# VH-VL binders against Large ribosomal subunit protein uL1m (MRPL1), part 17

Target 1, 266 residues: Large ribosomal subunit protein uL1m (MRPL1), of Saccharomyces cerevisiae (q04599)
Amino acid sequence: FFHTAKKLYADDYKPAAMSSNAPSLTKDQAKKRELKRLVQRKAEAKRPATASPLYMPVTKALRYLRAAEVGRPQSQQTINLTTLVVGERGTAPLSGSVTFPKPLRYIKIAAFTNDESKLEELREKYPNHLIGGADLVAKIKSGEISVDFDKAFATPDIVPALQSQVARILGPRGVLPSVKKGTVSDDISSLLQESLGSMPFRQRGNSISIGVGKCYFTDREILQNIISARAAFKTAVDNQKSKKPNILSKTTLSSTHGPGIVIDFA
Key: E = the ipSAE of ESMFold2; O = the ipSAE of OpenDDE; V2 = 0.75 times the mean of E and O plus 0.25 times the DockQ between their complexes.

## First folded at step 7 (VH-VL; framework fv_lacutamab)

Design p1 (from m4 with light chain R54L; at its last look DockQ between E and O 0.31; V2 from the best seeds 0.00; counts 0 for: pae O 3.7 > 2)
Fold by ESMFold2, look of step 7:
Structure p1 (fold): chain C 266 residues (1-266), chain A 122 residues (1-122), chain B 107 residues (1-107)
Amino acid sequence: as target 1 above (266 residues)
Amino acid sequence: QIQLVQSGSELKKPGASVKVSCKASGYTFTSYAMQWVRQAPGQGLEWIGWINTDTGNPKYAEDFKGRFVFSLDTSVSTAYLQISSLKAEDTAVYFCARDLEWGKSYYYMDVWGQGTTVTVSS
Amino acid sequence: DIQMTQSPSFLSASVGDRVTITCKASQDISSYVAWYQQKPGQPPKLLIYWASTLESGVPDRFSGSGSGTDYTLTISSLQAEDVAVYYCQQYDSTPYTFGGGTKVEIK
């Protein structure tokens, strides 16, 4: 690969014109090209999205993207959002998390604790999930409650009961809480919150990509998720506390097989 | 529950001013533009303009430039329409309405306030 | 300004009838059309946007069609609760303009 790079530079430079005391013009030329690229990207970030010939309002874009997925066996294809990020060299990549009002993935969770105050707290906050103590363990052991949850968490105080009464049921299914798996904690509220709703994002190269919905989501559900993503991306920019923060630029929506469509986002 | 709640009816004399409020709830106020529409008694709908709720930048229909002023208080998720130098022909129901479209768009309206009747009479 | 000419201004139909309301724009508006329903003493309610996309929660008996300058709202089987005034709106160019309205009644 090093030989290929030297050959490419030879095309840009006359060998016979080179003097032995010439300055390192490649360094100056590289600096100017990098600055030119940065200026171009900053200028593009300032252009309104409506100037692009591929611009659409979000609700119009969604109609087009859903039409592009017609006739596919997988009707639950994802709508993705990609935002270009403009930053100077040495600026940290943007990262953070977003909680979508309409999650792309539903999971069912069980939480086990002998702490009565924790049970009351969790049942109020998570009425659609299995929350219980020794009574729930007994119901799973008897078969009264089926094991249809995807993950389970426990406080340490109930782990002996789980091991003695339901390990033969939960263990083979991979849902037995354990310290080694990180599913046993005194603060299972934090584990539940992270498992249910938080989606991390991180800048890769010069862009951030994130799924914002399924094709079958309503326009309002996808719009609400896009708004949440924008708030999370702007928070990540604000958290940099930099004189020269990253700039959110051109943003597109796409589907698995559909084109990228420019939207007004940043 | 997404809703817009407007201030109550106003009876004014010609030459006075009125300020109609529109309080939003159930959504992120600065993510959706706010539009204003009026309906004179027995008449159809007439577009007044919109305001970008993030920047405060307004756009007015030409017939409404001057006396009609949009403003915001984002700390309480409220948009305002102020009408100065009221005329008898300003008698109408005034609606605020939110775009359905993502936030910085200015097209069509999915959530409407209940309307504020402004009557201008001696 | 784009003129929206809506017809008829009034219609009376029986429950179960198919109802068609038309709206003509004075220039091509490229499907930048919404339809609203307004009942007495109430604000308008969005039914359809982009000429044919049904708003969430609106019954599927409502549909929209058209292109260019000609647009249509159809109620496939009129119900008692559909008595209202219906308006089209263009949003292709400012100022945004509405049709004159169609008052729909049950006979």
Scores: ipSAE 0.384, ipTM 0.739, lowest interface PAE 3.7, mean pLDDT 85
Fold by OpenDDE, look of step 7:
Structure p1 (fold): chain C 266 residues (1-266), chain A 122 residues (1-122), chain B 107 residues (1-107)
Amino acid sequence: as target 1 above (266 residues)
Amino acid sequence: QIQLVQSGSELKKPGASVKVSCKASGYTFTSYAMQWVRQAPGQGLEWIGWINTDTGNPKYAEDFKGRFVFSLDTSVSTAYLQISSLKAEDTAVYFCARDLEWGKSYYYMDVWGQGTTVTVSS
Amino acid sequence: DIQMTQSPSFLSASVGDRVTITCKASQDISSYVAWYQQKPGQPPKLLIYWASTLESGVPDRFSGSGSGTDYTLTISSLQAEDVAVYYCQQYDSTPYTFGGGTKVEIK
């Protein structure tokens, strides 16, 4: 009993290209619609976060987001902050950088100085980074230490040694400290601090999105990063020097696989 | 280093007023709330309230409303606790403590001042 | 007001012992709990927040657990430097109330 499975010819329902003859809104109608939308968005931006049904305190939000990421690889457990930006058409997108107290990515840094007191301080503060003086330069020169750091900083006193001994090694890799690059300073600690955890941000469309932590970060660390992000975003708004600056609106925390939760970002 | 440094010990008579200062350093003062806690001699910790360092809005526990007043001088990153009409029962160590406040949410205290002893005696 | 009932009020144990302190809230506080250590003449020090998150710099022998109304601070191996009074605190709702404290001593 050879049941001839009738190949039901899936009729190629070419969906008729509904020529969305949506009547081309007159230029004026389009402008009016845009203005209305802008007014609405501005009004929404003035609403407190607590008015959203998706509102949670940050710590509660983090708890839920962590729960949502259970079983996922740690590398994929990022907490993201997304802030809506309301502005007039043609306004320059917000951009800047934020220095996080707790960076999301580990950047290996090298710091060079002949000041022993500074070396001790830096080693204590940055135990996972490459901190050294003439001895470190010599080790790099000899190949004992591989150049596996992403950035390097130096005090002025050790720059001649770097230039003479390891410029050919560090230069091609773009990690040679230089005054011109701003990687040479007497205040090397500040340079390191500023470099570590600096994240650029840029408005895309109507929002700014930035990673503010990993799920394995503490609430404190994430909160500190959020605080820093807020300050940076506000600074970006202030720097627009426009009569009609952009407005930061609804802010949401999400995770890689987790939902968006509205938080207070005022 | 993040630290809170409080003013020195105070000896006052009943009915007098005292103002305790708490100077913050090592962090952005207006980004974190300041909480106040007291501890009577040999007793546990008692929460007094908090002040938002950005808005200046205080919250007091009910028992501390009226005579206890929080204030700020943001120019010097300092929070103040003023106690008026002091009573013997106000004898305690008073602590300021930083709170990781965010929006309308307040949390735990991660950095504490060293405490200020206020003694009220006749 | 949320009441935090802490127990025991006093605990004496030997070095190396496992120590457990409990705190019971009068209502569900959703893990909005912190634990503090206070040594004589010193301000309280934060140990644990969010019921189970260890503060930076705090030894791993300290741990927190719990949910709902019941929370626990555990010292897995008591050390001499751990002699102190420990307090739980809820920060779920104002007023932020503390437990009565647990004095921990070494035998």
Scores: ipSAE 0.034, ipTM 0.579, lowest interface PAE 3.7, mean pLDDT 89
Fold by ESMFold2-Fast, scan of step 9:
Parts: C-alpha cells; structure tokens; sequence
Structure p1 (fold): chain C 266 residues (1-266), chain A 122 residues (1-122), chain B 107 residues (1-107)
C-alpha cells in the first residue's frame, strides 16, 4: 500500500527561494511619480471631447443608442451617463443629487402637516401630489382616497394622528412616515425637494454614473437631464473646498445594449 | 410655466441706440442659449445670433456684427439686445427665443418671447 | 451660408384638405430642420424639430418628413385655426437660416 512517489520531504531545502532584487521607490520618488500621473490625467481632461475617436454629437449618439435598443421594452431601457473624475488619492469622492427636468420615474407622494402655512406652500409647489392635514388623514381612514402613493412624508405635529388613525392602513404598505425612515421633518419642503425628481449620485472609483433618460424620451428631454447632471457634478466639485479639487473628465453616453459614445460635457 | 417676457415697443430717431430686454422664467436660465431673431414689417424671419447664457459668449450672423450686441444679467435671468447707431432699416419686431446648444450639437427655438417692436423714424 | 428655399409661398385650401409645404436646403443639413407656425400679431410657435419630431402639445395632424436636402411639413386635415405663415429653419450650422415662409389660408 506504500508508493514512494507520494512521499514528500518536508524538511528539504527548496531552491525557489525568493529574493527582492527590485529597487523600492523612496517616498519622494513615489510622490513625484504620482504628481506626473496626475498632470497627465489633468492634461487628458483638458482635451476636447471631439479629439476622441468615439465622439459623437449628443443627438447623433442618441440615434445610435435607440437603434441598439430596438425590439426591447422601451419603457424599461435607460440611457446612462458616465463621467470620469481626476483627482488626488486622498480627495473625498464626489457625491450629491441631480434634480431632472424630466424624471426617469414618476413617484406619487403624500405629505401631511397640521401647519396651514406649510399646506399652502406645498400645494403651490406640488399640485399633482396629495397634500393635506387632518382632513387628508380622515379621507384615507374612510377609504375616500386610495393609498396609491409610493412615499409619504409628515411634519412631527401630525405624526400622532397618522399613528392612531391610519397606521394599520399605511404601515403594511411601508409608507407610514416615521423618524427612523427619515420621512418626518419640520422642514418638510426641503425633504420633499430631496425626494421628488432628485437622483443621488456618488463617485465609485474614478467615475460617476447616472441614468439620464429612457429611450422613449425626446432628444431635448435627455439633453436637459444631461445639462442638469453636469451642473450638479460641477456643484459637487465646487463644494470640495480642496486646494486641489477633483476634475471632471471624459464623459460617455451609453444604453443597456449600445456602445459607449463620448460626448461634450466637461 | 416656461415664459420669455420682452420689454415694450420703442420709437427712436436715426443715430440713437435701443436696448431690448428678455426676461426668462420657469426654467434654469443658464441651461439654454438665448437666440435673437428679427422680422421686418411684412417680411420673413431673420436670424441675428445667439448668446451662451452660461459663458456669456455671443455668436452673430455676419450682417449683424458691429452695431448689435448681446448681453446678460444672470442674477435676474434676463438677456439683452442692444442696437447702436439705429438706421431706418432696423425697423422690425425683435424676438428672443430659448435654444438648447450643447457643444457641437445645435438645437431649435422651442419658446419665444412676445416680440419687441422697434421703429426708427425721424 | 445655407440657403433654405421654401415652396409654395402661398396656398389656399379647404377645411379637411391635406396640405404639404416643402423646404429645400442648398446643402445636406442632416435632418437639422425645425418648422414654425406664426399667426398674425403672434411670435412663431415650434411645431416640428429634427425634421420629423412633433413638439409636445402640437396636434397630431402636423407631421414632418425628409432627409438630406429635401424636407416637407404636412397637415393631414387642415383646420380653420391653422391659418398662419409657416417657416422652415435649418440649425445644422451657423448662421441659422429660415425659409421664405408659406402663407396658408382657408377657401
């Protein structure tokens, strides 16, 4: 039952000993190398988008992207924008939100407050949404108004009424306003602005990616959204308060099945 | 919702100057270029030029260079057309119109002001 | 400069008629064409852009077609409210240029 070829000599010297013959960079050499790379990336960021072999004017790009999505459910197909970001390793990633002129998804909301001045303000700003106080709570309790909204928000003053009267209706649907969900605020106007039409973005690695439209949107609607994204990204850069802020670089437009196309942006 | 409101009619003598205003509301002013178009009495539309509302850079048709100057006050979302050394041939309705310019991608005028009549007469 | 030649300069048609207005560019303008409607005493109103894309709020009876140098605006069933002057415009390159206009009247 013994086979000599299966025996290993654990104590044998192995001739494949590793030696470190490569010189290490000093901290100064590493810093100089990183500065050189950063200068190169900044120079690339200053190159006009038209210098790219993958460049197209946005309207031409959209024609190609829509062609790639033919035969697929158009309402489900998204046009994506990806912007490369150039910056120092220690600089915080860019983040913020974009409020699109043409939202990619319509969300229905309900907003509750007992404050008459806030009710007037919200009804003026959000005429197509459910805004009310105790009257709206009563109508939901009675079934006069159906719970067809995607999210609900409230000021602290009406939360007890919501919990006592409609918690069994809104709770199971996941739309009952609560402090822990971040859906209750005295500054309800700001909370709604952040939630309606606003899409968050965050830099991942060296890029920011965001949806800017659906294939069935018009060229103008998509361009308006791209312009809004550009403004929001520039605002995020301006808010860094760094002596060496991040720089927006090459921006690419793409769809689920289409190619990446370089467009004017930065 | 989206609106461009222009200043009232002007009656000027030859050699005078005029400044027409165009106030935008209901959208982000700097997201759209502002174009200027004129229409002489009984005539068709004639493009004067545009101004980039973000950068302030203007572009004029050749026939309108020199006496015609575009300017902006972004704090009040207003664009201006100034015409110096007015001539009788400058008599026209002047329109501002919103346009979307994006790099090399050029667009059309989707929202128009009501027009400002400038009459140059002695 | 790109010249836009529009025809006819005038047409008179009955309510319900199909009306066609043509626009010819002096060079290929790659479908960068808009159509505007102007009623007496009013500013122009955008109807069609990108040669064939209908502006939001414009009735379905209006349509645009064409490519290269030749473009058309069609009103499939003329209504009394459609009495106006219609203009084509190229926005392929500056200076942007307009056609001479087509005055549409009802018989």
Amino acid sequence: as target 1 above (266 residues)
Amino acid sequence: QIQLVQSGSELKKPGASVKVSCKASGYTFTSYAMQWVRQAPGQGLEWIGWINTDTGNPKYAEDFKGRFVFSLDTSVSTAYLQISSLKAEDTAVYFCARDLEWGKSYYYMDVWGQGTTVTVSS
Amino acid sequence: DIQMTQSPSFLSASVGDRVTITCKASQDISSYVAWYQQKPGQPPKLLIYWASTLESGVPDRFSGSGSGTDYTLTISSLQAEDVAVYYCQQYDSTPYTFGGGTKVEIK
Scores: ipSAE 0.013, ipTM 0.457, lowest interface PAE 7.7, mean pLDDT 83
ESMFold2 (binder alone), look of step 7: mean pLDDT 91; pTM 0.930

Design p2 (from m4 with light chain S52D D92Y; at its last look DockQ between E and O 0.41; V2 from the best seeds 0.00; counts 0 for: pae E 15.0 > 2)
Fold by OpenDDE, look of step 7:
Structure p2 (fold): chain C 266 residues (1-266), chain A 122 residues (1-122), chain B 107 residues (1-107)
Amino acid sequence: as target 1 above (266 residues)
Amino acid sequence: QIQLVQSGSELKKPGASVKVSCKASGYTFTSYAMQWVRQAPGQGLEWIGWINTDTGNPKYAEDFKGRFVFSLDTSVSTAYLQISSLKAEDTAVYFCARDLEWGKSYYYMDVWGQGTTVTVSS
Amino acid sequence: DIQMTQSPSFLSASVGDRVTITCKASQDISSYVAWYQQKPGQPPKLLIYWADTRESGVPDRFSGSGSGTDYTLTISSLQAEDVAVYYCQQYYSTPYTFGGGTKVEIK
């Protein structure tokens, strides 16, 4: 009894070409529609996060997101913060930088100075970074030390030595300190502090998205990063020299493979 | 270094008022809440409440409502606990402690002040 | 209010001994538990938070465990410097409440 397996012909559901004949909204109608959308978005921005059916406390959200990433390499799993931004047409996009207490990526930095006192201070504060003066420059020149750092900073006094001895090595790699890049200063300590853990952010479309942790981070570490991000976003809004500044709206936490969960961000 | 430094010991009479200060340093004051805990002599820890350092909104345990008032001076990164109409039972060491606050959620205390002894005696 | 019942109230052990302190909550507190160490004349110090996460700088001999209503602080090998009063705390709901404390002494 040869049961003839009827080949169910997958009907080619050609998606009906929705005829683009949507009547060309008059310019006025389009403006009205845009205004209505803006008003609605503003109203939504004023709603508490708890009003969302997708709301969870941050700690609960993190547990959920971690669970969603089970079986995947933890080192590759990022917790992302996404905040909606409501603004009028023509408003400049929000941008800035945030310094995280717990950086997502380890950045190796090189710091160059001939000031022995500064060297001692920097070595104590940043033992895992490459800190040195003329000796370090010489070692880089000779190839004894490989250029495995991501950024480099210098005081003005050692810049001539860098330019003369290692510019051909550091330049092509984009890590040569320069005044133009803001990587040269008498206050090299401040430069390092600002650079370490600093992450730029920029509004894209109607949202800002930034990584705030890895799944293997503690809840505390992630929360601290979120706090820092919130402060940075707020500062970006406050610095917006507009009569109608952008409004931060609904904020979600997500993981690489996890869902978006609404959190408090006010 | 992150630290909380509290004001010195206080000796008060019953019915008087006291104001304990807690000065924060080494971190952004308005990014963390401040909690208050007391400890009577030879007793355990007792939670008084917290204050949001950004909004100034306080939360008190029920037993501490009325006579205990939290306040802030953000310009000098300082939190205050004022106790009015002091009673003998208010004799204790009072601690301020930093809390990682997020939204409406408050958590554990990771940094503590050294404590302020308040003694109420006739 | 959530009650935290801590036991024992007093513990005397030898250096190198394993010490266990228990805290029982009156309801499920979903690991919203912290443990503090208080030495004489000092403020409390955070040891463990979220039931099982060690604070930075806390020695490895300290560990937290538990779920639901039952939580435990363990010192795997008691040291002389560990003489203190230990407190559990719930921060699941207000008012935040502490356990009664456990005084740990060395024989």
Scores: ipSAE 0.023, ipTM 0.533, lowest interface PAE 7.0, mean pLDDT 88
Fold by ESMFold2, look of step 7:
Structure p2 (fold): chain C 266 residues (1-266), chain A 122 residues (1-122), chain B 107 residues (1-107)
Amino acid sequence: as target 1 above (266 residues)
Amino acid sequence: QIQLVQSGSELKKPGASVKVSCKASGYTFTSYAMQWVRQAPGQGLEWIGWINTDTGNPKYAEDFKGRFVFSLDTSVSTAYLQISSLKAEDTAVYFCARDLEWGKSYYYMDVWGQGTTVTVSS
Amino acid sequence: DIQMTQSPSFLSASVGDRVTITCKASQDISSYVAWYQQKPGQPPKLLIYWADTRESGVPDRFSGSGSGTDYTLTISSLQAEDVAVYYCQQYYSTPYTFGGGTKVEIK
């Protein structure tokens, strides 16, 4: 048989002028409260977006967000998408990349190879990117060339030099080429061709936030980018291979000065 | 090039069944819902329903529940409309159309198939 | 269910004329309106969505307007290639419904 469970502590505490210190919850009480919050967040994540009083269809939301940026250069204003992520503590953060049908920015790439013929070919094909061998590695080590690229790729023959000379510089920035991340290949030409236009994302705290367009993009361009982001986020969830995978919850669109508006996403 | 290519015209007798195919290309099939619309001879457009191409869950207009069945083969990016127990009044051109966004009833059809003529005649 | 009453059902106009087509919804549909063009023997083509936003590649002479229950499609200067049937559609709620269509011909 089951007993009636008492409700956890009431959360409404009035401040007292002479008592500023309240005793903390016990470890068991804190764990029960955390579990209650998780259950509530999972239930809220499953509710339809249309149940939110802040909900709008995407195209209506875009009109409000663009209106909120009136009086500022629209070319400077980004439409951002933020999705809340619900999961147990300790679950690995979601990450991945998305290729938008309408890209937002130029992404700078570095390519490293000791192969002279590949170096020559890549420099001709990609004149605005950093392409080089041991000389480029040395220039990054010395600080002559700053790390201003978003992604880097390498052939296997230069990976030892990258690790020995610049891993302490590139590693913390997340741009050190590695086989595990798929940024080392004998055919870096194919990697560069496939990777241009991709935008990386990573969960920070309980959310993923990315730009999906500029205010001057058409509604269709932003909608198509949102659809691409949805597919990429779902792929990231599928890749977790977890019995209790993260749940994609409430999604909002926002601009720099506009409100967060709830949309139907997932 | 985003395209929806439908199967060819069908001539059927009353009581038979027909299956119309709609093959998508040039985009990620499971990222957009698929809608079905019909147009009887000399008549306007009539919404049949839509299918979520990610989950396979259909939504039918009330008049089309029962004999009309949507299905998918996502491995070949193809949606299907099957109509059983055909009646003379089912004679129409049947269109598939891509729904621009996932969600209830808030979005429009941006790409249409060429249409499949189904004629029901004894 | 939301009914879309489209008028006129037929019109004939000269090249260069301004053409206006109206749709009235049986309830407020908050600009959830699309307009389609269908030429003989062809599928419909999206012209306008969200009541007033032109689809990419649609000529500037096509425009949409309206709010609440009343919506219009305007062709500012009719061209010979605009001979078609035009349909409005609400997508506020299922079932989606279309207007009866407006056949536009050149005199």
Scores: ipSAE 0.000, ipTM 0.439, lowest interface PAE 15.0, mean pLDDT 81
ESMFold2 (binder alone), look of step 7: mean pLDDT 92; pTM 0.933

Design p3 (from n2 with heavy chain W101F F102W, light chain R54L; at its last look DockQ between E and O 0.47; V2 from the best seeds 0.00; counts 0 for: pae E 7.3 > 2)
Fold by ESMFold2, look of step 7:
Structure p3 (fold): chain C 266 residues (1-266), chain A 122 residues (1-122), chain B 107 residues (1-107)
Amino acid sequence: as target 1 above (266 residues)
Amino acid sequence: QIQLVQSGSELKKPGASVKVSCKASGYTFTSYAMQWVRQAPGQGLEWIGWINTDTGNPKYAEDFKGRFVFSLDTSVSTAYLQISSLKAEDTAVYFCARDLFWGSRYYYMDVWGQGTTVTVSS
Amino acid sequence: DIQMTQSPSFLSASVGDRVTITCKASQDISSYVAWYQQKPGQPPKLLIYWASTLESGVPDRFSGSGSGTDYTLTISSLQAEDVAVYYCQQYDSTPYTFGGGTKVEIK
């Protein structure tokens, strides 16, 4: 484990406690204080990660994080990446998505629609999944195609055929698309992207957090996912197309019960 | 498929220059540092240095400072090693190798180029 | 600079033998050591990183161990295709340095 934050030479985020008797800050005083905090955060972003006593190379950090999760179901413990983001108030928050070389969850899906233009689009984008319309419904009904998918999605226009022809096959397996389960939508492309392991990210306050692997992943798998996250975060910064873009700062790697460990990322 | 493909063998006279290329494919070029290693005939491996493919900043081993220059063309995912004022002792196989990059510390070299033989003879 | 002293420089063994190659660093390198195999006429190939972690696709007869300054590559049952030169490399600090190599041959 790390020692207390006393060892961090750049960590002075312990502002003085304000007295309940102190006068309220004026608008000008509040702006000056906010600007000073921004300047401090920008200066911290320039410092190398190795200056932190909490710093480790990623592979060493992973051994500590895995050790901290001993005694828990290893298949369920996630390793998370958190990057601080420095930006002025009014700057748009960073957002985007990342596709990991080793997805945290692999699933096979089926997508049903009667719209032929959507079929062409989806088949091109998702060639390793079951994409079809009435022909696919008929093949599942006849047994020509086995039910070996984990989730299924449909546009509303094919739901009657699903209900009438394959509900007795798909229903007991829990994979029948339904409005109540949220697996029926006019825009099944967004549902497929969400379910296939594209990991969306959005800045929350001063940071972006994203899971980059399970504890049972190899070091190489997690490292490659971290690199993909860096590329995605950098792309999000580049896409801001603004005079005052956000700046990526200190990054930590953590697990649910393990410490936050500083890594060299940005 | 991740690959590093180097330029072909070079035969040079002493005093000439050579530029070895290393073209990367199958991964995001600027996410990994590029290492350069040489191997003289019948000898072991010798680290020349690395280049940060995102910033273009190089680091050279002390014995290679001066005549050895790293450069990049990120638009074609290619790293270069240029050696000026060639000497007979520069005769070697020159390898590029990919390494994880995060600034002040790097990891192991997981993908290697096939090597480029540079022969310096009168 | 961190010196990597590798021994033996040459080793001859029979198929099926257990072989051991040792690499000693001039200072503590905190297990930041990789092992490479180089077959004749080929580039080096990564076998092991961080002292003991086997690279994907490498046969499990290869293993690594050690800590501090002393590190070992072991081939549990030597095969004919393992004829190569083996190198250790530290990556704790620049300049990265290699051991002098161990040439492994079949008797």
Scores: ipSAE 0.053, ipTM 0.547, lowest interface PAE 7.3, mean pLDDT 82
Fold by OpenDDE, look of step 7:
Structure p3 (fold): chain C 266 residues (1-266), chain A 122 residues (1-122), chain B 107 residues (1-107)
Amino acid sequence: as target 1 above (266 residues)
Amino acid sequence: QIQLVQSGSELKKPGASVKVSCKASGYTFTSYAMQWVRQAPGQGLEWIGWINTDTGNPKYAEDFKGRFVFSLDTSVSTAYLQISSLKAEDTAVYFCARDLFWGSRYYYMDVWGQGTTVTVSS
Amino acid sequence: DIQMTQSPSFLSASVGDRVTITCKASQDISSYVAWYQQKPGQPPKLLIYWASTLESGVPDRFSGSGSGTDYTLTISSLQAEDVAVYYCQQYDSTPYTFGGGTKVEIK
């Protein structure tokens, strides 16, 4: 008894093209709607974070986010800060850079100087980076040391040696120190400090998002980074040469696999 | 290096005033609150209060309101505790300690000063 | 005010012993607990914050646990350098009260 399973022909439910006859809002109606939305967003930006049902203190938020990342690779456990930005149409997007006390990514730096005192200082402060003078230049030239650093800095005194001996090696890799790039200074320590942990940020749409830590960072380290981020964002707002600057609004912490939690930020 | 360095020991008479200083270094002073804790001889730790280093707003435990006053000099990254009308019971080691704060929340004390001994004796 | 009841007030143990100190809050303090170590003549040192997070540079033999009202500091293997007074503190609400302290000595 071969029961002929009738192939129920899946009727081609052509999804009715919902003719989005959304009545074409007149240009004036659209403008009015946009203004209303802007006013609402500005009003929302003035609300305290604690008014959100998703609000948690930062340390509590971090606890939850870490819990959400349990079992994930450490490399993928990033804590992200997202701040909404409220601004008028046509306002330039916020952008800048933030130097984190605790950088998320390890960047290997090379520092070149003939000042022995400076070399000692730099080696002590940056033991995991490539610090050297003429000897280091020679080792790079000979191939004894591979160019595996991401950035390089130099004092003016050693620049001629770099240009003459290793420019062909470092140049194509984009890591040759130069005055034009701002990677040459008598205060090489400051350059290194500024470079280490610096992250660019840019507003995308109505928000700025930036990594502020890894789950294995301490609360203190993450909080310090958040503080730095806040300061940088505020500076970006202040630098807007506009009569109507952007407003920083609701800020959330999230993790790679974790939820968004509203935190104090303003 | 992050450190808090407090002023030296003080010997005072009852009724006098004392001002203890706490100088911070190695970090952004206004990004961390300063808490104050005291410890009487042979006793436990007692929380006095905090001061927000950004806003200058203090919070005192109830028992310390009035005679205990927190102040700041941000130009030199220094916090101060002033005690007026000193009593014998005020004899203690006074500690400043750095605290993270964010929004309306204050947290734990991660860096401590070495302590300042204040002795009140007739 | 939130009361922090710390126990025991005194503990004597041998090197290598497991040591446990407890702190009970008068109300739920949501893990806003820190533990401090104070050696004679020194300021307190932070060991644990958020009930269970180890401060940087603190040996792994120290650990914190607990929730709600009940919290514990554990030294898995007591060392000679661990002789100190230990304090719990709540920072859930002001005033930020301390426990009474636990003096730890070596036998």
Scores: ipSAE 0.187, ipTM 0.649, lowest interface PAE 2.6, mean pLDDT 90
ESMFold2 (binder alone), look of step 7: mean pLDDT 93; pTM 0.943

